# Ledger of designs, part 5: VH-VL binders against UPF0659 protein YMR090W

Target 1, 227 residues: UPF0659 protein YMR090W, of Saccharomyces cerevisiae (q04304)
Amino acid sequence: MSPMKVAVVGASGKVGRLLINQLKANDSFSTPLAIVRTQDQVNYFKNEVGVDASLTDIENASVSEITDAIKAYDAVVFSAGAGGKGMERIFTVDLDGCIKVVEACEKAGIKRFVVVSALKAEDRDFWYNIKGLREYYIAKRSADREVRNSNLDYTILQPGSLELNKGTGLLQPLDKLEEKASVNYSINREDVASFIVESLLHPNATVKKTISLVNGNEPMEKFIQSL

## First folded at step 1 (VH-VL)

Design fl5 (framework fv_flanvotumab)
Fold by ESMFold2-Fast, scan of step 1:
Structure fl5 (fold): chain C 227 residues (1-227), chain A 125 residues (1-125), chain B 108 residues (1-108)
Amino acid sequence: as target 1 above (227 residues)
Amino acid sequence: QVQLVQSGSELKKPGASVKISCKASGYTFTDYAMNWVRQAPGQGLESMGWINTDTGNPTYAQGFTGRFVFSMDTSVSTAYLQISSLKAEDTAIYYCARETYYEFGSGYEDAFDIWGQGTLVTVSS
Amino acid sequence: EIVLTQSPATLSLSPGERATLSCRASQSVSSYLAWYQQKPGQAPRLLIYDASNRATGIPARFSGSGSGTDFTLTISSLEPEDFAVYYCQQYDNWPPYTFGQGTKLEIK
């Protein structure tokens, strides 16, 4: 088998950058594609990181333009997190951007799709009264629903509050999630990137799954075995 | 060059109103939220709130009265802070500072990377 | 609201010495913490974002560390221009974001 070709939408974000580095370092993957918005970001990924890059502004690109960017790839990752600002961008990037990428995958014949969503997106009572996050969560919940209703082999990852610590490789078991206080729902960005890689390498465990990602004390390998 | 330029100092009497401006240049105004920060004489920095430059919607910090109004004019890339019914306790330097909208959420810094030079508002007795 | 407490309030050192400034949060702010420098008569300047990342143009002698509730700004070898007030700021919770009360770094 040829190594998997992965295109990463949102590659310039903090999770995206870590993901690109992990994909580049892993022989199970060919050189990944960083899908980015600016020429400076293209230059960074091509010249400093040493990966492929596409100048494709997901906010303004048509489905056809996105399809052209990803059509040579085996899998697509959509990485977008919480933002307390930029309300219009929540609708055009987190919601519509995700939906356009799903449509582009379907048009290109790409089945494997991983999306970084948000913890408890389906549980409106969890997020409805969090000031500054309501619109973001509406977008994430709606996008997740569109992803689930697609014909893609999707994996929806729902990380808690994102941290910049070195990854631990340790996750909170799904059946023990509610034992944590909500203020302790955190996850290292490097662990999210690592779990995206593991999702791509273990489709039997992760396809058609919505998976909450919160740091805990269970090794990632054991966590995957329980899925 | 990316910069925020604020209007000049103001000396006002109690009960008057003041409107200070913060003009952005060198970047797309609507790509960044505009925050307002107050610093009373000899004191630290206090967040007042922000205005969403995409929607024009302001959000105010707890502890501020309805006397504070954030607004903007995209045609001139300018944000405004208006304070009505001025009190002596409003004497402070008022800063505007931009905050990046994360392009893909979990990405770039949410810190205030560019600040205005500050506007001193003095409310006399 | 999340309260940030900086210590010490005042730190008196000489050029060439190492400065260590602390910022503690009343609850976890993950890594969503920034450090700013303010010189007399000037607006604040961003030094460190996301607890440990140096802002563009900031000298290598400035470094940040920590996560959760305990954060540190370190200046490895003080230059004359480094004597200023330093503020930490959290942006983990939704805005408005809160600042610490400041640490004044002064020449002894």
Scores: ipSAE 0.013, ipTM 0.495, lowest interface PAE 7.6, mean pLDDT 86

Design fl7 (framework fv_flanvotumab)
Fold by ESMFold2-Fast, scan of step 1:
Structure fl7 (fold): chain C 227 residues (1-227), chain A 122 residues (1-122), chain B 108 residues (1-108)
Amino acid sequence: as target 1 above (227 residues)
Amino acid sequence: QVQLVQSGSELKKPGASVKISCKASGYTFTSYAMNWVRQAPGQGLESMGWINTNTGNPTYAQGFTGRFVFSMDTSVSTAYLQISSLKAEDTAIYYCARVPTYFGEKGWFDPWGQGTLVTVSS
Amino acid sequence: EIVLTQSPATLSLSPGERATLSCRASQSVSNYLAWYQQKPGQAPRLLIYDASNRATGIPARFSGSGSGTDFTLTISSLEPEDFAVYYCQQRSDWPPYTFGQGTKLEIK
């Protein structure tokens, strides 16, 4: 088996940077591709991190340009987001950026696609009245729907509130998600990156799945076995 | 010299399977996708889909899922089309053609294989 | 899916005459349009790519024009070997990369 080649859209984001480091360190993967928006980010990944990088601004790139960037890869991870950088970017990055990457994967013949979405995106009652997040969740829910309508071997990851703590490797079991006393669910960004890696290594458990990611007491390996 | 050479004609009974090959030479096999095109007798060209030779992943056009399988072997620079449960309407010339997998690469369907005639009858 | 419609279905001309073949797309394909020639018993041969560029080895009498939805293949002075079936193909934003139904160029 040759090591898997992974292209990461949104590599310069907090989850993306952790993911690139984990992919680089794991012998199951070839050198990953960091897909980034600026030349400074390209220089960082090539010169400081030592991975491949493509200057492909997902907000403005055509499907054809994205297709050309990912063509040599076995799997694509979409971990890009507007990140509170203007309401318009929610439409052009979180929604249309995701849709364009799905279309680019289909055009390139790349089946494996992992997307970082948001917790309970399908449950409008959960997010409709969360201050400042309505437009973001509309975009995530709509993008997730487009992902499910594709011919891709997709995995939709729906993390809770993202934290910068060191990863624990422990998740809240899906059948016990509602047992949490607080509705303020959280997940370490490093655990999201680790779970993306585990999803790529365990496609039989994760393909065609929408998976909520919240920290808990279940080891990731056992969590995946229960999927 | 860049060329694609396909396997010879096949005469099969309904319900049988056939596997035709397309051997590439004169270029790096994994740098170009391999497209499959069908032409029924007296009809035009019909795109069946393609295989990404770098990833090994096939993409099928509408109507060519299920019985049709695209595969490849990089060690011999060869792409394959397998058709199972053959029907009379599968009678056609099947072409392979080299094509960029993605828009933005220079080139079109070029070269083409010489074609493989598959006849399904008793 | 983008549908390509070629006209006429059959064009009957004599050697030395000018041939003009049309291809119309159901939606814009910009300049991502190619023309192929197919002779009986042979695989198609690329003639014109990106609407107007001649492929390697193709005689100067072949030219392509158009953009968007309307495209034309012109053969300025027909040679005997030019009598064949001609197909247009689009390679725009979405697969499948469809072919037109063909125009048969035959001797009058």
Scores: ipSAE 0.000, ipTM 0.405, lowest interface PAE 18.9, mean pLDDT 87

Design fl8 (framework fv_flanvotumab)
Fold by ESMFold2-Fast, scan of step 1:
Structure fl8 (fold): chain C 227 residues (1-227), chain A 121 residues (1-121), chain B 108 residues (1-108)
Amino acid sequence: as target 1 above (227 residues)
Amino acid sequence: QVQLVQSGSELKKPGASVKISCKASGYTFTDYAMNWVRQAPGQGLESMGWINTDTGNPTYAQGFTGRFVFSMDTSVSTAYLQISSLKAEDTAIYYCARSYDWEDLGYMDVWGQGTLVTVSS
Amino acid sequence: EIVLTQSPATLSLSPGERATLSCRASQSVSSYLAWYQQKPGQAPRLLIYDASNRATGIPARFSGSGSGTDFTLTISSLEPEDFAVYYCQQYDNWPPYTFGQGTKLEIK
């Protein structure tokens, strides 16, 4: 009922920082919560960005601690990743961290949950032989399955290769995704952040959906109308 | 093609000021933090702090507040280190280095060539 | 601040030998530990990140291991170009990050 309060897990990551800035700038949302792992990151978001922040290390926090951090919020976004921090963190962050946040949402009575996953996570033939990504994809695929089996109003976003370019607002239509099989699947991080915002603003089109995000030639508004 | 190029060596007298530049190319400047690292003659590497290239806000390690100023200019993809009231103990090679981490700040994968600052009378 | 202590200060070996360099942290840094190589007159070069992951372009003879407070850099068979100073660096805390004092690897 109130303007939407969003808690972002993984706010210190590149997609997370862009998302916090977009949520702060958008009148449809109240001040967002940056969920971060260090005191310096809390200080950054509170003092430099001007948003709320919680010191909650998702890798080591209990479900109860995560629940306490998010319980005042209407929606939770999970944009955390291991980020090359070794194989153990793929299991503790990408897999278990996501599962703990889902459980925390259920305990807190929060239904709206958006997770940033990976392109074609269900299709083992796509990722099984990509050097260095097998364990990451196993974790993403397994977490996505847990999300789908929850009682949450989830949206699973599966971005292609993440780029650091300015967003274009243009996506590849889902029914034409395979037409790009001969070219790189890529997506600007800013477009992922924008699509998370649009998902929260358009729940009827995005709830209970798994959505591949790859840059293309279709405006984001038209893409959402086709979901 | 990703590289950091620093300004040339400086010879200064005690009490003078120096401004070192670090020009980034081959990547989006604001997507990576820029770190400053000092190495005194015959000594190891010493972190001085970093500047958030997204916000422009610097963070200084203990011992590097006051006389040391980190700044940047996104229009030319350049970070700067200014040292005021130079002392003999400031004689060192100063490096800039970007923090490389896909999701977070972390290890430094690209380094400038270093700038030697010599402070002598 | 987190203090990193490297040992030995100097390691004298011959080409073809195995080198083992240690880095100990004053408190846990999990796996957020990198290793750098610095040759005279050059900037440091990233070798290992996240304690055990080899950076792109780094030869297979370099390997890292450890977690928490005790870390090791191993060079399985020394080449002439490997004689340099090696530094460990932690990035568990938000910057500024700390370096060890360095280990000088020199020819016997």
Scores: ipSAE 0.016, ipTM 0.464, lowest interface PAE 6.4, mean pLDDT 87

Design gr2 (framework fv_greziprubart)
Fold by ESMFold2-Fast, scan of step 1:
Structure gr2 (fold): chain C 227 residues (1-227), chain A 122 residues (1-122), chain B 112 residues (1-112)
Amino acid sequence: as target 1 above (227 residues)
Amino acid sequence: EMQLVESGGGLVQPGGSLRLSCAASGFTFSDHYMQWVRQAPGKGPEWVGLTRNKANSYTTQYAASVKGRFTISRDDSKNSVYLQMNSLKTEDTAVYYCTRVGYWSGKTFDYWGQGVLVTVSS
Amino acid sequence: DIVMTQSPLSLPVTPGEPASISCRSSQSLLHSTGYNYIDWYLQKPGQSPQLLIYLGSNRASGVPDRFSGSGSGTDFTLKISRVEAEDVGVYFCMQALQTPYTFGQGTKLEIK
């Protein structure tokens, strides 16, 4: 009813920055919260972007600290990646960071949760023999499982390989995903951000869903109607 | 076997125009993004631009040095990609390569054509 | 734009000896997916560049196992365990993290 308050974990990431800008520009949403790791990032979002910001390092923060940061919000988006150095951060950020945010949502009484995962995370044959990807996908698959086992109104988004281009608003239909995902599974970062916004605006179509995001020829509006 | 064959190169005066063609064979051309890369004599490669496939609405992207002067287009029925070069400068002198983006987005230039020489000189 | 810097620019090697080429990027190439978006290409004399290594450490089809790529973030290395005559040419690193895609200045490997 009233504009939705959204907290974005991983706001300083490529998708996160685009998402904050889209949420700020859309009258369906109140000023979003950028949850970030460093004081410089807090200053950037407060002073340059003009949104709320919280210094909450997901890697090291307790569930209680995360709960305190998000408790005034209606929905939480997890778009954090390792972003940092080494394999350890895949497990502490992508896996455990996501799990801690799920637990924080449950403690805060926040039902709406959107997570940015990875294309075909459940399909080991897709990623198991790709050097450098196995550990990341193990983390994403495991986090997705935890999200599905929660009591949250979750949406799991599984984008393909992220492109550096402006969004087109066009996605590959899910019933034709295998025609595209095995051939060219790119997705624009801006379209991932736009689809997060659309997921929050269309909960009846997106709640309790795992949705693959790959560039295609179907307008996002029609894609959502088919969910 | 996979092939990319460029044509349309040659000598052009500064301010002139030239159209390069690249004919593909041996793979499903319509599935792939296609790119143009150039290499000036004695220098390393420089990315020129790309065109995406039909599923991504044939969108294009260009390096700043050529934006507004060069246009990339494609015709999937002819398995061909094109580079229209306008307002040519002497610094555009290079061997121009047609390249394919692999099925993995992580294979950014997985196959290169033979290249075609473009010389811009008075 | 991301700047790619290679060293050395000239690399004379005795056949059978190892060779190493370094590449440094002006910003991290490590993506949230865990991949480093760096490729290595070889341009043999009079030929087009060809893909050797993609996404940091993955060997392209047909590339001998004497070639390996390593590194993360901003510092990367291409190694040849035992140089052969056919390995002569110019080696380029390239970042694929963001457009414009940018190449290093090249390392010329010569047999001596």
Scores: ipSAE 0.000, ipTM 0.415, lowest interface PAE 17.6, mean pLDDT 87

Design gr3 (framework fv_greziprubart)
Fold by ESMFold2-Fast, scan of step 1:
Structure gr3 (fold): chain C 227 residues (1-227), chain A 123 residues (1-123), chain B 112 residues (1-112)
Amino acid sequence: as target 1 above (227 residues)
Amino acid sequence: EMQLVESGGGLVQPGGSLRLSCAASGFTFSDHYMQWVRQAPGKGPEWVGLTRNKANSYTTQYAASVKGRFTISRDDSKNSVYLQMNSLKTEDTAVYYCARSPLYGSGSYFDYWGQGVLVTVSS
Amino acid sequence: DIVMTQSPLSLPVTPGEPASISCRSSQSLLHSTGYNYIDWYLQKPGQSPQLLIYLGSNRASGVPDRFSGSGSGTDFTLKISRVEAEDVGVYFCMQGTHWPYTFGQGTKLEIK
C-alpha cells in the first residue's frame, strides 16, 4: 500500500518536532506536513528538517483555510497547545483550534485524527484544584467531547506531565494507572511521539479510544496488544 | 524463533580493520535500536555503542574508548547491523555481541543478545 | 562515567537457600521520570548474557518469580528466593541512566 500522508498541527512544539522527525524517517509514511504559525518555523521545517510546511496559524485561521492546508493528507495529528502564552490562547488554541481542525477534517473527508489531550481530562475531581491548570483542563475536556461526538476515526491520547527525558518505550498498564501517586504521572515526550506513530500504524487497536499515557513498566508493543 | 547471529570475527594485527555483521530474524528488526557490547576474556561486558531505529534517523552513540575508530551502521532491508572497526588495538580483543533494545525504547536495556563473535587483536 | 560496584564477587550457595547480590552506583540512577535505570543480566557458563530484571524491579519475559530487584538511588539488590542449579553463572548489573552505559564487575554464583 501507499505510504500514509500525515499533517501535524503544532509541529513546532516539543512533541510535534519529535513526531515530524519520526514520520520523516519511517517509510510507512510519506513526507509529513508541518502546520506552523510563523514564517521562521516554515523555513526551519522546509530548509533544515526537509519536510513540507504550511503557514496556517490555527488560532486565527478559518475552518476553510485549515481544510485547504490538510485536504491532500490521509491523517491529521493535533499536538498544539497554548504553551503558557496567556489565558486567551487556551480558548483559541486548545479548545477552538482543536474543534476547527475536527471540522476541517470532516469537510476534507479525512477520517483519521489523533489528538494530544491531558491525563484524566474527564475526571474533574482530579484536576479542578490543581493550581494553574483548571482553565487548561476545561478546554481539554471540552475539546475531547467534541472529538468523540465527531464522525472521525479518532484517537484521544491523554499524557501525564510531559518531560524531555529520552523515551523508554515503557507505559503504565491502563488497569494499573491508579497504583501510581499523582506526582508520578509523568510521560516522556519521545514516548508520546512514538505512540502517535504506533496509533497511526495500528488503527484497529486505537480508533475510537481514549488512551492514558504514563511512564510505567509495560513495553509499548504489549500495551497496544492489550487495547 | 528470535535470532541474532554475529559474523566477521577473527584474528587481526594491531592497526588493522575488521567488519562485524549481525543478522536478525524472528522480529521486526526496523523498529528496534541495536547495540554492540563486548566482553574481554575473564572480564565483564563493556558497552560499545548503539544505532537508533529509522524513526530516530539511525543516529548513533559510542563509548569514548572506540569513538572515532568504530562506526555502527544498519541495513533494514537485510535485517542487519554492522560494526566497522578501524585502528584496532590489543585492548579491543573481546567477544562482540549485538543486542536488541526493546521496541521504541531509548536503548537503556538489552532484551535479547546474539551468540557473540570472537575478535582477537594480536601481533 | 558512572562506576557500578558489585558485592560479593563470589557467592557460593546451597541449593534451596536464598541469595542476594548488591550493586552500588557512583551517582544516583534515579531519573526525573521516577525510575531507576538499573538492569540485571545473567551469563550462564559458555552462554551470552540474558536479561533478568529491567528498570529496577521488572522481571523480563520468562524469568521465574524467584528473582526480584529492589533499591533506589545508588543502592540496588538482586534477590533469588530459592537458588536452583540452573541459576549458576555470573550476574551483572548495568546502569542505563547516562552514556556510556556501564556494567558492574560481576558476581559469580556457584552451587556448594
Scores: ipSAE 0.000, ipTM 0.452, lowest interface PAE 13.6, mean pLDDT 87

Design gr5 (framework fv_greziprubart)
Fold by ESMFold2-Fast, scan of step 1:
Structure gr5 (fold): chain C 227 residues (1-227), chain A 123 residues (1-123), chain B 112 residues (1-112)
Amino acid sequence: as target 1 above (227 residues)
Amino acid sequence: EMQLVESGGGLVQPGGSLRLSCAASGFTFSDYYMQWVRQAPGKGPEWVGLISNEANSYTTQYAASVKGRFTISRDDSKNSVYLQMNSLKTEDTAVYYCARDEWFGDLSYFDYWGQGVLVTVSS
Amino acid sequence: DIVMTQSPLSLPVTPGEPASISCRSSQSLLHSTGYNYIDWYLQKPGQSPQLLIYLGSNRASGVPDRFSGSGSGTDFTLKISRVEAEDVGVYFCMQALQTPYTFGQGTKLEIK
């Protein structure tokens, strides 16, 4: 079995950059593809990181252009977001960008798709009255629905509030998620990247799943065994 | 041209409160994490805290020395970040800087600092 | 908290000569991503700090190539290949691996 070739949409984001480095360092994967928006980012990933890169702005690219970029890959990760970059970009990146990548995967014959969404996206009562997040969550919830309606072997990851701390490799068990309601629903960005890698390595546990990612005390390996 | 302009400093007595503002221009403020750093006279910089962007739910983190007394907030519609300082102590006397931070590769690190505003806590 | 220790604290240098500043951390700043989460700043007299080097070895925009950062784990060095008059000021290292972010005590570079 050949190492998996992974294309990462949103590679220049915080989670995306950590993910590219983890994929490059892991022998289970071939050199990943960083799908990025600017030429400076292409140059960075090719020349500084030493991975493949494609100048493909998902906000403006057609499905055919995205398909051409990813057609040589076994799996696609959507880690892009535009929450906070203006209302229009939430619509064109978080919602439509994700939908276009799903369609591109179907056209390219790529089944494995992992998307970074948002904690409790299905639970309107959780996010509807959080100042500044309503439109972002509407987009994430709607994109997740489109992902679930696709023919892809999808994994939807729903991280809590991203922290700047180093990853711990420890997650909150899903059946104890609500215990964090009295504290907070935080997650380290590095642990999100690590869990994307684990999802790709453990398809039987993660395909067709929506998985909440919150800091806790359970090692990732044990967490995956409980999925 | 990129600018960060702090305001709201001054002299305040121990136990008092003060609110600092930092107005940003020349970049897409809402995309960036913002930092507060202070520097006491004759000493090096000391990190005070940070506030994330909308995509990361405006999360905040604070140095232990100010936790519970200081609050960071932001208003993206006004391109401004704020530091509310309560229960001020003489050791809070410093020049306070706001700084821009966005991780890694293109515009990551404390790549731009304001000119600073002096806060003096004295009886 | 991670403690950052700089040496020397005072560095007189002749213009055109090289200068070297050391920074040591109380624990490794090397992350599993392969990056060392250490930055270097310069504070000129009467001015705010300005970024020189980020993530160990990357020069910030506008910083001359005579500045370089090196090191890994707990031992880091900032080098200036040919010191110029405008380089006078206090240099600080900062770790960004974990909060609270912490700075070294500073190295004052002076022209001989």
Scores: ipSAE 0.000, ipTM 0.447, lowest interface PAE 11.4, mean pLDDT 86

Design gr6 (framework fv_greziprubart)
Fold by ESMFold2-Fast, scan of step 1:
Structure gr6 (fold): chain C 227 residues (1-227), chain A 125 residues (1-125), chain B 112 residues (1-112)
Amino acid sequence: as target 1 above (227 residues)
Amino acid sequence: EMQLVESGGGLVQPGGSLRLSCAASGFTFSDYYMQWVRQAPGKGPEWVGLISNEANSYTTQYAASVKGRFTISRDDSKNSVYLQMNSLKTEDTAVYYCARGEDYSFESGYYMDVWGQGVLVTVSS
Amino acid sequence: DIVMTQSPLSLPVTPGEPASISCRSSQSLLHSTGYNYIDWYLQKPGQSPQLLIYLGSNRASGVPDRFSGSGSGTDFTLKISRVEAEDVGVYFCMQGTHWPYTFGQGTKLEIK
């Protein structure tokens, strides 16, 4: 089979950068496209990383502009987010940005879509009283519903609290974690990037799934087999 | 290369006023919260306050020791943040640092990952 | 205000030996996100403070692996596995849980 061409929205984010490097290093994939907000980011990905890059500010771009950017690709990953850089940008990036990319995929005839969401987005009682997260979670929950209502072969990934430690490749089922008396929902950003790659390589296990990502002691391959 | 450069320090008498400036380069200034931290001679750092970004309506927070006397403002078109100090006291004598506020998680709090060189403010009669 | 208490305040270390600095907070720094909102800063002689560790255990860019942060709630530790001459300076913990942000008194690390 021909190597998969992947476009990454939010490539300049911490998960996005790790994902671009993993896609570039894996022979199952063609050179990925980094979709980014600024010219400096375009220059970084083209000149330093050595991948394709598109200046497409997801906050302000039209669906047609996004469609033009992604139309040559087989799969799209949405790992963009306001990332704490503005409450109002949660609506334009995390919510509307995701919805516009879904619409762009449908217009371009791209079926495979992976989105990085948030842990337990459907469970309002979990996140409603977490300081600083309410608006973010409202946006993620709403975007996830739009993704599920689409005709796309979607995978919704819901990572816990993101860390910058080196990935372990080890996960656990959320219900197993929540059996513990004291619960920390930690997940390494590198493990999120690795799981996106594994999702694209294992569509039978991950298409039409909402998958919680928290670190544990189960190898990623075994975790996927149990989905 | 990310840089923060403070200016406007000097000697001022008690009760006087002074305005500090901090010029940023090498990053998208408008995306970040900006903070002021001071350090009195021979003492540890003391957090002075912060100002949010445009998306959060330039809201400010201050330490109780300076509230009502100090005002933080910014001008994103000039990539600069300012500290207006009024009714200065001898205990305000310190090196004043400008620092970039990087988000812990979803705007729940901010650590300081880029610091300026500091500017000395001496309040003495 | 949350009070941050460091110990020891003075720490003479022989090069190559390990060093450990403790920080205690008057209130829990464990946030509902699962993170401890504690950071560590190093101020080398004549220089501005520099970020060493953020969110309890995450090393800042360029910080060597010999530095590690640990702890949860109210008791935190910064460890240096092998002290180098360049590590001389004053180490400060800081809580980012509530405004105003507050620093510890500082621990002065000195080479014997």
Scores: ipSAE 0.000, ipTM 0.465, lowest interface PAE 13.3, mean pLDDT 88

